# VH-VL binders against Protein-tyrosine-phosphatase MKP1 (MKP1): the designs that were tried, part 19

Target 1, 143 residues: Protein-tyrosine-phosphatase MKP1 (MKP1), of Arabidopsis thaliana (Mouse-ear cress) (q9c5s1r149to291)
Amino acid sequence: ECSKVADHIYVGGDAVAKDKSILKNNGITHILNCVGFICPEYFKSDFCYRSLWLQDSPSEDITSILYDVFDYFEDVREQSGRIFVHCCQGVSRSTSLVIAYLMWREGQSFDDAFQYVKSARGIADPNMGFACQLLQCQKRVHA
Key: E = the ipSAE of ESMFold2; O = the ipSAE of OpenDDE; V2 = 0.75 times the mean of E and O plus 0.25 times the DockQ between their complexes.

## First folded at step 10 (VH-VL; framework fv_unasnemab)

Design a4 (from z1 with heavy chain R52Y; at its last look DockQ between E and O 0.92; V2 from the best seeds 0.00; counts 0 for: pae E 4.2 > 2)
Fold by OpenDDE, look of step 10:
Formats: sequence, C-alpha cells, structure tokens
Structure a4 (fold): chain C 143 residues (1-143), chain A 121 residues (1-121), chain B 107 residues (1-107)
Amino acid sequence: as target 1 above (143 residues)
Amino acid sequence: EVQLVESGGGLVQPGRSLRLSCTASGFTFGDYAMDWVRQAPGKGLEWVAEIYSKAYGGTTYYAESVKGRFTISRDDSKSIVYLQMNSLRTEDTALYYCTRERPFQYYFDYWGKGTTVTVSS
Amino acid sequence: DIQMTQSPSSVSASVGDRVTITCRASQSIRSYLNWYQQKPGKAPKLLIYKASSLQSGVPSRFSGSGSGTDFTLTISSLQPEDFASYFCQQGYSTPWTFGGGTKVEME
C-alpha cells in the first residue's frame, strides 16, 4: 500500500514503486528510493527521483545521510509536492528515514515519531540498528 | 577554504590512456559527491562523470559519450578523485574540471582550475 | 536525456542594463535548475541553484525564476564585472546537462 504518513509524505514498498497508476493517483511528484541497488528509478520521466543504497542491516549507517534526506523532504514540501519514500517492503529503511524527519521537523521523540508513523503504516518496524541510531541522535537531530 | 586541484592532463595520441587526479582540501571529502565536467576549446560545458561517497553507495554515473572508456574513482583517505580515461578520442580534447557536489543537491558549488587534455595524432 | 536550450547565445549590453537569459528544458525539471557564471580563463562559478536560490556571496542583482521547463536568469543592473558567459544546468536527472551558454558582451 501507498501509506500517507504526513501531508506531503507517503511510504511504501517496491510493489507501489513500480505501479505508476498508484503513484499518480496519490499525486506523487517526488520519489526517494532507499534501495537503488535493487529497484530502479522506474518512471524517471514522470517523477523526480533520488536514490540511496541502504542495506537492511543494523550496521548500516543512516545518520550520515539524514540531513540530506531532510533537505529533500523540505524541498518537496516547499514545492507543494508529494514524496513517496520506498524500500523493498516499506517496513524498516523507508520508515526509519521518515521517523527521523519527523523527529527533526516536529521536535518529536523517537517513540512519538515512531508511533505516529506506525499509526499510518502498521507494518513500520525499524531494525534495531536504525532505532538505536535515531535514539542516539535524537538531540543532534533536533539541533 | 575549499580547494580543488586537478592534475594529469597532457597531450596524447588517439587510442591512448590518461589518468586525471583531483586533490581536494578544506572540507570533509567523504560527505560530498565528486564530478568531472569538461569544456572543449571555445565550447560549452559537458558533464562527464560522478561518484558518490560510500554513504550513498559509492555509485558512479557517466555521460554516454564516455561510458565504457572512462572510469571515475575516489580515495577518501587521500581526498582524491580520479578519472581514468582509456581509448581516448580527438573529441575528448578539453579542459577537465573537478567539481564538488552535495548529495541530493545536484549543483556544483566549487570547481578546480582544470587540467587540459589534448588528444591529437 | 534532457536537452537544455539556452537563449540568446550572445547579448551586447551596457553597464546598468537589465539583462535576461532564458533556459528551456525539453521536459519538466521541476525547480532543479542551476546557473553558473564563467569568466574568460576561469572556472565556472555557481550563481543560483534550485531555480531561484542565490548562492552565498553572489550579489543580489542576480536572480532566477521559473519552474517546469522555462527558466530565467536576470541581472537587474549589469556591472563591469558581470561581462562573462553564463550557463544553465539541470539537476533533475542524470545525465546532467548544460545549456549552450550565453555570452554577455560589452556594447
């Protein structure tokens, strides 16, 4: 499913990423592909793409890319666009980045941001490494 | 102060190889993507290649005109980006600039002075 | 690939003049359009990014506008140091492509 998390943020998996009709029906204008080594930028002529090569591993460092991701989310917002953030299943990688963004933008704690995302996408489940990184960076993310 | 210094340019015959280097300083090299952009004499700018840092998968991209012949690489420990140019052609003659790019920004905020590559028989 | 058409190729102007340069993309690039200035014998310098954001240190007489396919760089009052070539560049999708350039010359 293409899950709406915030006004301009949608989250999902590859099944949605490769379905142009779903993306268009949801008014998507931008796409963040978290798994560029697996999924291509399917519709480059229709959407603005940015790709990451994140492994679904607790040892994967997401902190180093957070501010660049935040800037992308903000660019989309300022353009009155809608961004679809996807990984393979929309469970860990994509949701972790959205959680991080909410923590940063809204000043939410990890727990609050996580529950918020989970309320919109029930299968949201950051791996323990991502969760720990976000918890450890909570103060820094808010800075 | 951000500084990019290219080297390795020269005169070569068609079919030969050349390796360009760009030494970066004044910033955290690993936080940025690095690009090569070339400019033929009296002509416009042409993007050549890009390489992301490890944080972004170390992915590389190439212009169609150089695919299969050029290879971009980087050594983050030395703050150097390279452009290995094989099977050089006369149309590869240009001033080659090294440029810095913020990930996901896709603009070039700092440029080196360039190094000249001349391919001629 | 996205083609960038820049116009005019050259323009003659005097100090104090308003100068306008246009860049057209073959397809929508949203706001991912950047402008560079290049003086003879020098490397390009970033002026504007994301269509309208002024790069730090760039004089306020430079401005950018546009979205989608049509973009404009404006110099409100041309100064002696502004005689140079200008290039647009799309940052929407690889391969990155530049416009053909505009040479601003002294009249």
Scores: ipSAE 0.181, ipTM 0.781, lowest interface PAE 2.0, mean pLDDT 94
Fold by ESMFold2, look of step 10:
Structure a4 (fold): chain C 143 residues (1-143), chain A 121 residues (1-121), chain B 107 residues (1-107)
Amino acid sequence: as target 1 above (143 residues)
Amino acid sequence: EVQLVESGGGLVQPGRSLRLSCTASGFTFGDYAMDWVRQAPGKGLEWVAEIYSKAYGGTTYYAESVKGRFTISRDDSKSIVYLQMNSLRTEDTALYYCTRERPFQYYFDYWGKGTTVTVSS
Amino acid sequence: DIQMTQSPSSVSASVGDRVTITCRASQSIRSYLNWYQQKPGKAPKLLIYKASSLQSGVPSRFSGSGSGTDFTLTISSLQPEDFASYFCQQGYSTPWTFGGGTKVEME
């Protein structure tokens, strides 16, 4: 239920987010909680937490926070840490942010980044609004 | 240039209220979290409260020492952050700084000059 | 809450001296440690963020190091304008907490 997408990036849902042993066994050091209005920071003394308040809605604007998220992912990588990115089910919000990061960091198209994430986590399914937003920003991210 | 200007401080009796204001300019106010940090005379720094921008849910957090008594709020159209301070105590006596917080990194990169609150009989 | 302990509380030094200030966290804060300078009668000013990154406009004689629980601010050659108080602050988890400060004074 905890999916490794990159050396430093893991994705999942609330069930993993509240299971300290799974997080520790995967060497997690940092948490990105996409749903701060629903899920608390379960283990503040064990992990570094950063929270977003995203709705899983086609009208939710994720582009305004992307570079802050990229900086956080890069900070984790530079510290040789491992980040667990989660929403409720690990399907739309968390996977959309990871797809965006791969587009930015690796220079991948939306389609390639999405397929890569989906190969690591088969239930990955950004909502149509998130997918449209990422597709629209694709050329800006690469150039 | 980034500027933060606090106002609303003064001398008040214990149990009374004050509202502090901080007017921001020189940056895109809606992109940042805003905080209040206080410093008692001759003492160190104490974080008081933060408020996230709308993009980050607009949520607020408080130091335990002020929770339930202080309320932080913001008006993004006017680029103002407020601190409503109720049920003031003598230990709330301090210079109150308005600060800008970098999202996710949680450092305070710009500070105002502060406004003084004195709570005494 | 994460307690931040600074040492020394004060140090007397001369222009040209190397000054070292330490900050210890009560639990690991990774690299989320920031340093501020406060001159008498002035607001604090950010010097270093993320343990070792210099804020724009800060002289290179200031440097930071450390990770986990133990952190150091170093002034390689003290200048007259560096006599001030210095504070560390953790950005790891709320509530954001500061060290008690270190006053760097002229001998």
Scores: ipSAE 0.363, ipTM 0.808, lowest interface PAE 4.2, mean pLDDT 90
ESMFold2 (binder alone), look of step 10: mean pLDDT 94; pTM 0.953

Design a5 (from z1 with heavy chain G58Y; at its last look DockQ between E and O 0.67; V2 from the best seeds 0.00; counts 0 for: pae E 3.6 > 2)
Fold by ESMFold2, fold request of step 11:
Structure a5 (fold): chain C 143 residues (1-143), chain A 121 residues (1-121), chain B 107 residues (1-107)
Amino acid sequence: as target 1 above (143 residues)
Amino acid sequence: EVQLVESGGGLVQPGRSLRLSCTASGFTFGDYAMDWVRQAPGKGLEWVAEIRSKAYGYTTYYAESVKGRFTISRDDSKSIVYLQMNSLRTEDTALYYCTRERPFQYYFDYWGKGTTVTVSS
Amino acid sequence: DIQMTQSPSSVSASVGDRVTITCRASQSIRSYLNWYQQKPGKAPKLLIYKASSLQSGVPSRFSGSGSGTDFTLTISSLQPEDFASYFCQQGYSTPWTFGGGTKVEME
């Protein structure tokens, strides 16, 4: 389940991350691995990798890395590439970063961005801490 | 404003050790990767080592010329990055810069003034 | 390792001249190329990142272009403060590597 969320953004879990055929069939050029301590960079010679060490915990701070991720997503889009964003299951960490990106780039509320991502990937479910952090970011942007 | 202050350079014989320190201020230190870049007298720039921040795994990378001899580390509570330089060689003679690196983008947006390491017998 | 070849090694120019510096990567680095300026006796300063993005506080006479393996730094109208050395650096894959530098000097 390699879920297309935007023209340049795909989301999934480790099962897709380790399947080169699925990645190539979707035209993936870049990988964002949210779980560097669990998943290796499976095909480093084929794709450009970036890795984060995020735990799926309400106490994990994702706000400190958001603009680095946003700029990377924009770099991929500007290079006409496609990025596959994954954690283990493609539920919380990877989807939270994509939700945050849509809030930032599109000016969407958390609820609208979440619904958009969930429509593309039904199992999307940011943990409560990530959701709270993104809601706080929404207030800063819209205040 | 962002400030990076290197220290610990000096004159040393080949085979000896030095430890460089870089004290950072004016930014959220824990959000950035930190690097050492060196410049031999009258020469160009050579990247030496990188240590990434916590969210990026505290992973370290080294130039081939220093692997196994140099160790980069950081203390986020003190906003200090270190370079432990063992088994020094004459070709390690250079001005050593501490740099701040933007994660994922891998550019060096702030540089210290450098600290000089001279390795000669 | 990705080698960065920078040309020319030096250029003599006058105030008001258009100066072009090139940088070539040994393999594709997409757009992950950065440019630095270093004045004599000073630390390098970031000018351009991501091939074409201008760092805050850098004059608009500086511009960058290119993608893949071939990149260009252009100074559209050289000013007295622009006499310096310029370095490219790839940010695509470790180890990070720099070009050999280009010295822009007064003729």
Scores: ipSAE 0.485, ipTM 0.839, lowest interface PAE 2.5, mean pLDDT 92
Fold by OpenDDE, fold request of step 11:
Structure a5 (fold): chain C 143 residues (1-143), chain A 121 residues (1-121), chain B 107 residues (1-107)
Amino acid sequence: as target 1 above (143 residues)
Amino acid sequence: EVQLVESGGGLVQPGRSLRLSCTASGFTFGDYAMDWVRQAPGKGLEWVAEIRSKAYGYTTYYAESVKGRFTISRDDSKSIVYLQMNSLRTEDTALYYCTRERPFQYYFDYWGKGTTVTVSS
Amino acid sequence: DIQMTQSPSSVSASVGDRVTITCRASQSIRSYLNWYQQKPGKAPKLLIYKASSLQSGVPSRFSGSGSGTDFTLTISSLQPEDFASYFCQQGYSTPWTFGGGTKVEME
């Protein structure tokens, strides 16, 4: 499922990522592929792509790429576009980045941002490592 | 202060190989993609190759003109990016710049002074 | 591949002049267009990124505009140190491509 999280943010898995009709029907203009080592950029002539190579592991460091991701989200927003953020299943990696963005952009706590994302994507479940990293980021922002 | 220093250029005959190096300093090298951009004498800029950071899987990209002949690599522990150039051609003659690339934005905000590669019989 | 067509290839101008350089992409690159300045014997220098964002340290007389396929670099009042070559570059998708360049020379 292509889950709408915010006005310009959609989340999902590979099944949606490789379905051009679903993407077009949702007005997607940009795609963030969190798993470039697994999923290709399927429709490079139709959408703007950016890819990460994130492992779904508690030891994977997402903090090092967050600001780059945030800039991309903001680019999409400023361009009045819609971004589809996907990993394999749309459970941990993609949702974690969206949660992080909401925390940063809206000043939301991790819990609030997580619940917000989960309300739109019920299967959202950041791995413990990602959650811990985001909680640490929260402390820095609100310090 | 960000610094990029290229080395390894020289005069070689067609078909030979050359390895360029670029030593970076003044920033967290591992956070950035690194690129090579070349400029033939009196000509414009031509992108050659890119290697992305660890977070992007060290993914590499090449201009069609150098695919299969050039290999870009990096050593984050040394803050060095390399360009292995094999099967050199006369049209590879250029000043080769090392550049820092901003991830996801893909602009080149810092450039080295370049190293000259001349391929001639 | 995305082709970048830059115009003019050269322009003669005087100090104080308004100078406009154009780049056209063969397809939409949204706002992922960057401008560089290159002085003789020097490496390129980033001026503008994301079509209109001024790089830190660059004088405000430089500005960029455009989106999609058509972009412009403007020097509102040309200064002596601005005589140089200028290049656009798309950062939309690999392979990264540059415009052919514009040489701004003294009239």
Scores: ipSAE 0.922, ipTM 0.960, lowest interface PAE 0.5, mean pLDDT 97
ESMFold2, look of step 10: ipSAE 0.389; ipTM 0.797
ESMFold2 (binder alone), look of step 10: mean pLDDT 94; pTM 0.955
OpenDDE, look of step 10: ipSAE 0.903; ipTM 0.954
ESMFold2, fold request of step 11: ipSAE 0.407, 0.451; ipTM 0.813, 0.825
ESMFold2 (binder alone), fold request of step 11: mean pLDDT 94, 94, 94; pTM 0.954, 0.954, 0.953
OpenDDE, fold request of step 11: ipSAE 0.914, 0.920; ipTM 0.958, 0.959
ESMFold2, look of step 12: ipSAE 0.415; ipTM 0.810
ESMFold2 (binder alone), look of step 12: mean pLDDT 94; pTM 0.954
OpenDDE, look of step 12: ipSAE 0.906; ipTM 0.955
ESMFold2, look of step 13: ipSAE 0.365; ipTM 0.791
ESMFold2 (binder alone), look of step 13: mean pLDDT 94; pTM 0.953
OpenDDE, look of step 13: ipSAE 0.908; ipTM 0.955
ESMFold2, look of step 14: ipSAE 0.354; ipTM 0.773
ESMFold2 (binder alone), look of step 14: mean pLDDT 94; pTM 0.951
OpenDDE, look of step 14: ipSAE 0.901; ipTM 0.953

Design a6 (from z1 with heavy chain A33R R102S; at its last look DockQ between E and O 0.10; V2 from the best seeds 0.00; counts 0 for: pae E 9.0 > 2, placed apart)
Fold by ESMFold2, look of step 10:
Structure a6 (fold): chain C 143 residues (1-143), chain A 121 residues (1-121), chain B 107 residues (1-107)
Amino acid sequence: as target 1 above (143 residues)
Amino acid sequence: EVQLVESGGGLVQPGRSLRLSCTASGFTFGDYRMDWVRQAPGKGLEWVAEIRSKAYGGTTYYAESVKGRFTISRDDSKSIVYLQMNSLRTEDTALYYCTRESPFQYYFDYWGKGTTVTVSS
Amino acid sequence: DIQMTQSPSSVSASVGDRVTITCRASQSIRSYLNWYQQKPGKAPKLLIYKASSLQSGVPSRFSGSGSGTDFTLTISSLQPEDFASYFCQQGYSTPWTFGGGTKVEME
């Protein structure tokens, strides 16, 4: 399912990523593909793509790319666009990046941002390494 | 001390071109978004253009009223931002300010004194 | 485009008066609202950012409030140097847009 988390942010899995009609029906203009080694940019002529190469592993370091991701989310918001953020299942990688963004942009704690995303997408479940990394960077992101 | 100094304004006929320059000092120029904001005589403020740092791809944005006619650019080695103004119209007549934009907070914290552009027959 | 409607367009006031200026956005801009002061012949100067945060060096008689679509700039006790024009500006999405301005004049 294509889950609306914020006015400009939608989250889902590969099933939505390869369905042009769902993407267009939700007014998607930009796509953040967290799994570039698995999923291609299915509709390059229709949407603006950015790809990342993240493993769903506790050892994967997501903190090093957070501000690049924040910049992209803000670019989309500034243009009044809508971004679809996906990984394979829309559970861990994509939701972790959105949680981090809400922590940064809205000043939310990890727990509050996670509950906000989970209320919009019930299967959201960052792996324990991602959750630990976001908890550890919370002060830095809020500063 | 942060300073922004504009130059290159003048009187030109409609359809002609001008190039404005803004020399920056007192801060790490390459890290900041830079903007042009204009003010027609006796009127309010109008944002014209933005250029981001090279870390963000040097992306440029324009007000619809100037899109396709104006080009913003930067030379980080000289700490200069430019505005190339082509196909000038009488409604482009204004005092043009160079501004520094706070990233992600979206306010203009430092302004130059401006350079006047008059487009008249 | 987000339109910013500022009122009043002009205020006649005396030193010591409390002055309020309002700014309304055509859609929610959350707290991305900034206030500027412009004295005759001078460039604008940032007073307030993020609706209520006072810029360094700005006197405490200036304050800002509001969220969403409705915002207010207040000068608690007008001083002679406060006779100027005031502008609001939204920083939510491009194009960045300004209110039409409010001229605060000596009565």
Scores: ipSAE 0.007, ipTM 0.631, lowest interface PAE 9.0, mean pLDDT 89
Fold by OpenDDE, look of step 10:
Structure a6 (fold): chain C 143 residues (1-143), chain A 121 residues (1-121), chain B 107 residues (1-107)
Amino acid sequence: as target 1 above (143 residues)
Amino acid sequence: EVQLVESGGGLVQPGRSLRLSCTASGFTFGDYRMDWVRQAPGKGLEWVAEIRSKAYGGTTYYAESVKGRFTISRDDSKSIVYLQMNSLRTEDTALYYCTRESPFQYYFDYWGKGTTVTVSS
Amino acid sequence: DIQMTQSPSSVSASVGDRVTITCRASQSIRSYLNWYQQKPGKAPKLLIYKASSLQSGVPSRFSGSGSGTDFTLTISSLQPEDFASYFCQQGYSTPWTFGGGTKVEME
């Protein structure tokens, strides 16, 4: 499913990423592909793409790309666009980045941001490494 | 202070190879994607190649005009980006700039002074 | 590939003049358009990014506007040091492409 998390943020998996009709029906204008080594940028002529190469591993460092991701999310917001953030299943990688963004933008704690995302996408489940990184960066993210 | 210094340019005959280097300083090199942009004498700017940081997969991208002939690479331990140019053509003659590219914003905020490549028989 | 068309290719102006340079993309690039200044014998210098954001250290007489396919670089009051070539560049998708350039010359 293409899960709406915020006004300009949607989350999902590859099944949605490769379905242009679903993306268009949801008014998507930008796409953040978290798994560029698996999923291509399917519709480059239709959407603005940015890609990451994130492994779904506790050892994967997501802190190094967070502020770049935040800037991208803000660009989308300022452009009155809608971004679809996807990984393979929309469970860990994509949701972790959205959680991080909410923590940063809204000043939410990890727990609050996580529950918010989970309320929109029930299967949201950041791996332990991502969760720990976000918890450790909570103060920095809020700065 | 951010600094980019290109080297390796010279005069070569068509079909030959040349390897350009760009040494970066003044910033955390490994965090940034690096690009080569060239400018033929009296002409405009042409993007040549990009190599992304490890965090962004370390992927490479090339202009169609150089695909299969040029290879961009980087050594983060030395803060150097390279451009291996094979099968050089006369139309490859240009001043080659090394430039730092911003993540996800894709603008070039710092440029070297360039190194001249001349391909002539 | 996205084609970038600049106009005019050259413009003659005097100190104090308002100078406007246009860049048109072959397709929408949203706000991912950057402007560079290049003086003779020098490397390009970033002036504006994301269509309208002024790069640090760039004088406020430079401004950028536009979205989608049509963009404009404006120099409100041309100064002697502004005689140079200017290039636009799209940062929407690879391959990155530049406009053909505009040379601002002294009248």
Scores: ipSAE 0.856, ipTM 0.941, lowest interface PAE 0.7, mean pLDDT 96
ESMFold2 (binder alone), look of step 10: mean pLDDT 94; pTM 0.950

## First folded at step 11 (VH-VL; framework fv_unasnemab)

Design c1 (from z1 with heavy chain T59Y; at its last look DockQ between E and O 0.12; V2 from the best seeds 0.00; counts 0 for: pae O 7.1 > 2, placed apart)
Fold by OpenDDE, look of step 11:
Formats: C-alpha cells, sequence, structure tokens
Structure c1 (fold): chain C 143 residues (1-143), chain A 121 residues (1-121), chain B 107 residues (1-107)
C-alpha cells in the first residue's frame, strides 16, 4: 500500500508510515506527514520528516501550504531522494497535495493529475473542498 | 491595463536604510506573487526577493546577497509591495524593478519602470 | 543555486538575419525557462515563457525551444526594433537566476 505515483513520490496511509521495512524497501528517504496531530514521526533517525496538521475537511485550507509543500517535494527531487506522503488512509489529504504538485510541476490539469494519481492509488479521493481549491488554483495558474 | 509603478529610490550612504514601494493596478493584486529584480549599471538582471500571495501562504524568499538585510512585504488593501532595505552596501546600487510573477509559473509577465538606488560614500 | 550560462554575450546582425541565442542551465530545469527582451533605458519585457510559449502580443518571429539544460531563443528575421538585450531566466527553483544576457546590435 505504499503507492508509487511518480519517480520520487510515494503515497500511503498510517499503516505504511509506521512500517519501517516497507519504507526502506521502497527506498524512501523523506516523509511528509499530513496528520501530525494524529501520527507521530515514527522513525526520526531513519528518515527526514516534515509534518503538517491537516484536517480531512472541505473547510481545511490546503492552498496556504502548497508553496511550502512544493519546496519540500523539490528538495527531495534535487537530492535524488524519495518522499512518502501520508495521511491516515492515503485517500484525501496526501493525494490532494500530490495532485497539486503534479498540476504545478508537470503542468497537468486537475483532472489529468487526479487520474494519474488514481491510477497509481485506486482509493485516491480528494474531498470536495480540496478538489475545489485545486480547481481554483488551476484557474489562477492558467489564467 | 496592468501597471506597476516603483518609488522610493534615491542616493544614500552605506549602512543606511531605504524603503521602496511598488503600486500595482489593473489586476487582482492579491492573487499574484510579486518580486523585486535589480540591475546594476551596465550589468545583467538579478533577482532580489519574492513575496507570494496570501492565498498561498504569503511566503517570502530572498537572494543570498540581501538575506538578513532586505525585507519584502505587501499590503493587498492598497495593492502595494514594499522592499525595506537595511544596511545598504555599495554593491546594492542598481535600478530596482517591481515585477508580477504568474502563480506557480515563475515568470515575470509585467515590469515597472524601476526606481534607482545609489549607495555611495 | 542554478547557474544560467547565456551565449553569445553579443552578436552583430543585420535586418532580416536569423539570430539564435542559447542558454544552458547547470542542472535540469525541465521547461521552466523564460526569455526577456530589454531595450536601452527600458524595463525587461517577457517574450517566451516555459521554454516555447509565446507571450501575448509578441511577434511570431520570436520562438523558443529546448528542455532540460539547453535552450534556444530564435529570431527568424531580425527587425529594426529587435536590436536589444535578451535574458534567459530559470523558474525551476529559487533563487531565480538569469543568464548573463545577449546584446543584439546592428552590424
Amino acid sequence: as target 1 above (143 residues)
Amino acid sequence: EVQLVESGGGLVQPGRSLRLSCTASGFTFGDYAMDWVRQAPGKGLEWVAEIRSKAYGGYTYYAESVKGRFTISRDDSKSIVYLQMNSLRTEDTALYYCTRERPFQYYFDYWGKGTTVTVSS
Amino acid sequence: DIQMTQSPSSVSASVGDRVTITCRASQSIRSYLNWYQQKPGKAPKLLIYKASSLQSGVPSRFSGSGSGTDFTLTISSLQPEDFASYFCQQGYSTPWTFGGGTKVEME
């Protein structure tokens, strides 16, 4: 359930986040924990961590953190690392951030980026608030 | 019509401070990142600082050459971006341009005419 | 930081000439390369963004190509108003960096 979305991006849930062997077997070097108020940074000595405190709510503002998240993704990429992005189930929060990143870095539309992520992680399903926010971002990027 | 108008340039001695302003019009200011780019006399372009949209966190970024000395800020209610320049050095002498940065695209599609900053003893 | 090496630093050309300017990045910047034109005493003007996209209002004689580390700006038929300096800029990662510039001057 450690789903490879891109060359350096993997997505999953807490079950994977707390399994060091799965993370190591996938060559993970960095972890983005979207739910720092729920899940700890399990293996601080083994991986580089960054934690966010995102609620899985349509009212949660993910746009305010996108630039910072993108910088983290890019730092990992530049280091030839692999980042594991997780939330509780790997359904909404983590996938939304990856979708946003692909929209920016790969120049993909929301639909294309979403389908791309979903093809790698079938349970990907951003909540309606996140989807709307990303669509608004698309309009601004391509305006 | 998009317009950017810089002001606040002048002649100052090393170690002094100066604050530049850029007034924007003709677009939804709050949706865009704003940058300062400078050009020393007869030289090329050098990026100085960026402030991103409040909608996207309002993060600031600086060139290493100005980090700790310059501060970029914005007032969306007035459509103004500022550059507070402290501890000025002779090498800060340049024409300072205000630029609009496209969201998540990182190119500068509109530029002001610039304001001249001269740092000299 | 990503270094941008622009060449040539200057080129003498005549009206009607094909002019080519190159820009090389110290590392891959994908397609996040932009080109600007600057005339004496004027602010830079965006010509091309994301390697090959022509900015609105820019004549079609301007074109951009390339990806990864090597990029090219081409003026298919130089016009009198095209004598100016040109700069590339990478938009891949901060700090944003510019090439050293190319001055296109009349032969």
Scores: ipSAE 0.023, ipTM 0.654, lowest interface PAE 7.1, mean pLDDT 93
Fold by ESMFold2, look of step 11:
Structure c1 (fold): chain C 143 residues (1-143), chain A 121 residues (1-121), chain B 107 residues (1-107)
Amino acid sequence: as target 1 above (143 residues)
Amino acid sequence: EVQLVESGGGLVQPGRSLRLSCTASGFTFGDYAMDWVRQAPGKGLEWVAEIRSKAYGGYTYYAESVKGRFTISRDDSKSIVYLQMNSLRTEDTALYYCTRERPFQYYFDYWGKGTTVTVSS
Amino acid sequence: DIQMTQSPSSVSASVGDRVTITCRASQSIRSYLNWYQQKPGKAPKLLIYKASSLQSGVPSRFSGSGSGTDFTLTISSLQPEDFASYFCQQGYSTPWTFGGGTKVEME
């Protein structure tokens, strides 16, 4: 359930987010909660939390927060930490952010970044609106 | 070009209420968290309250010294943040700054000039 | 709550001096520490964010370092406009907290 996608990035759903043992066993230091109005910050004393309020809807604008998310992922990498990125099921919202990060950080196309994430987490499936948004902003996210 | 203009300060007696306003311009207001930070005369800085944007959870947070008495709110359509201050005490006497907060990194990159609240008999 | 302790509370210094201000957190805040300058009668101004990143328009004589619990602001060669109060602030978790401040004043 807790899928390692990159050296410092792990992805999953709420079931992992509320299990301190799984988070600690994976060396998690930071949490990005994509569903802040649904899932609370379960272990504030153990992990650094940052939260977003994203709906899993094709009309949800994901691009407006991408550079703030990229900065957070880079903060974790620079600190040699490990970030757990989650939504409810770890399928669409959380994986979309990780895909966008790989596109930005490594200059990958959407398709290449998506296949990379999907190989690490087979249920990864950004909704069509998120996928379209990432395809349309591919030039913007390439550094 | 970023501007934050506080208003609503004044002299009030203990136990009464004031509402502070901060009008923002020069940036996309709805994308940022907004805070109130206060400074008593001759003293240091004390963070008072925060309201986050919808995209970042929409949470409000308060310093323990003001919990239950102060309420932060925002009107994104007017680009205004408010601080409703109830049951005021003499120790609430301070210059109140409105601040813009950088999402996720939580630093205050722009500050207003402040509005003075004096609570005395 | 994460308590931030600054030292010293004041520094007497001359133009050209190297000034070092320390900030300590009551628990690890990793790199989420920010520094502000406040001149008399003015609002605070952001100098440094994320422990060591210089805000746009801030002179290069200012630098920040540290991680975890111990952080330092350094002014490599003090200028007349640097006589002010300096505050650290943690951005790790709410409630956000400031250090008590350090006043840098003319010797």
Scores: ipSAE 0.308, ipTM 0.775, lowest interface PAE 4.2, mean pLDDT 89
ESMFold2 (binder alone), look of step 11: mean pLDDT 94; pTM 0.955

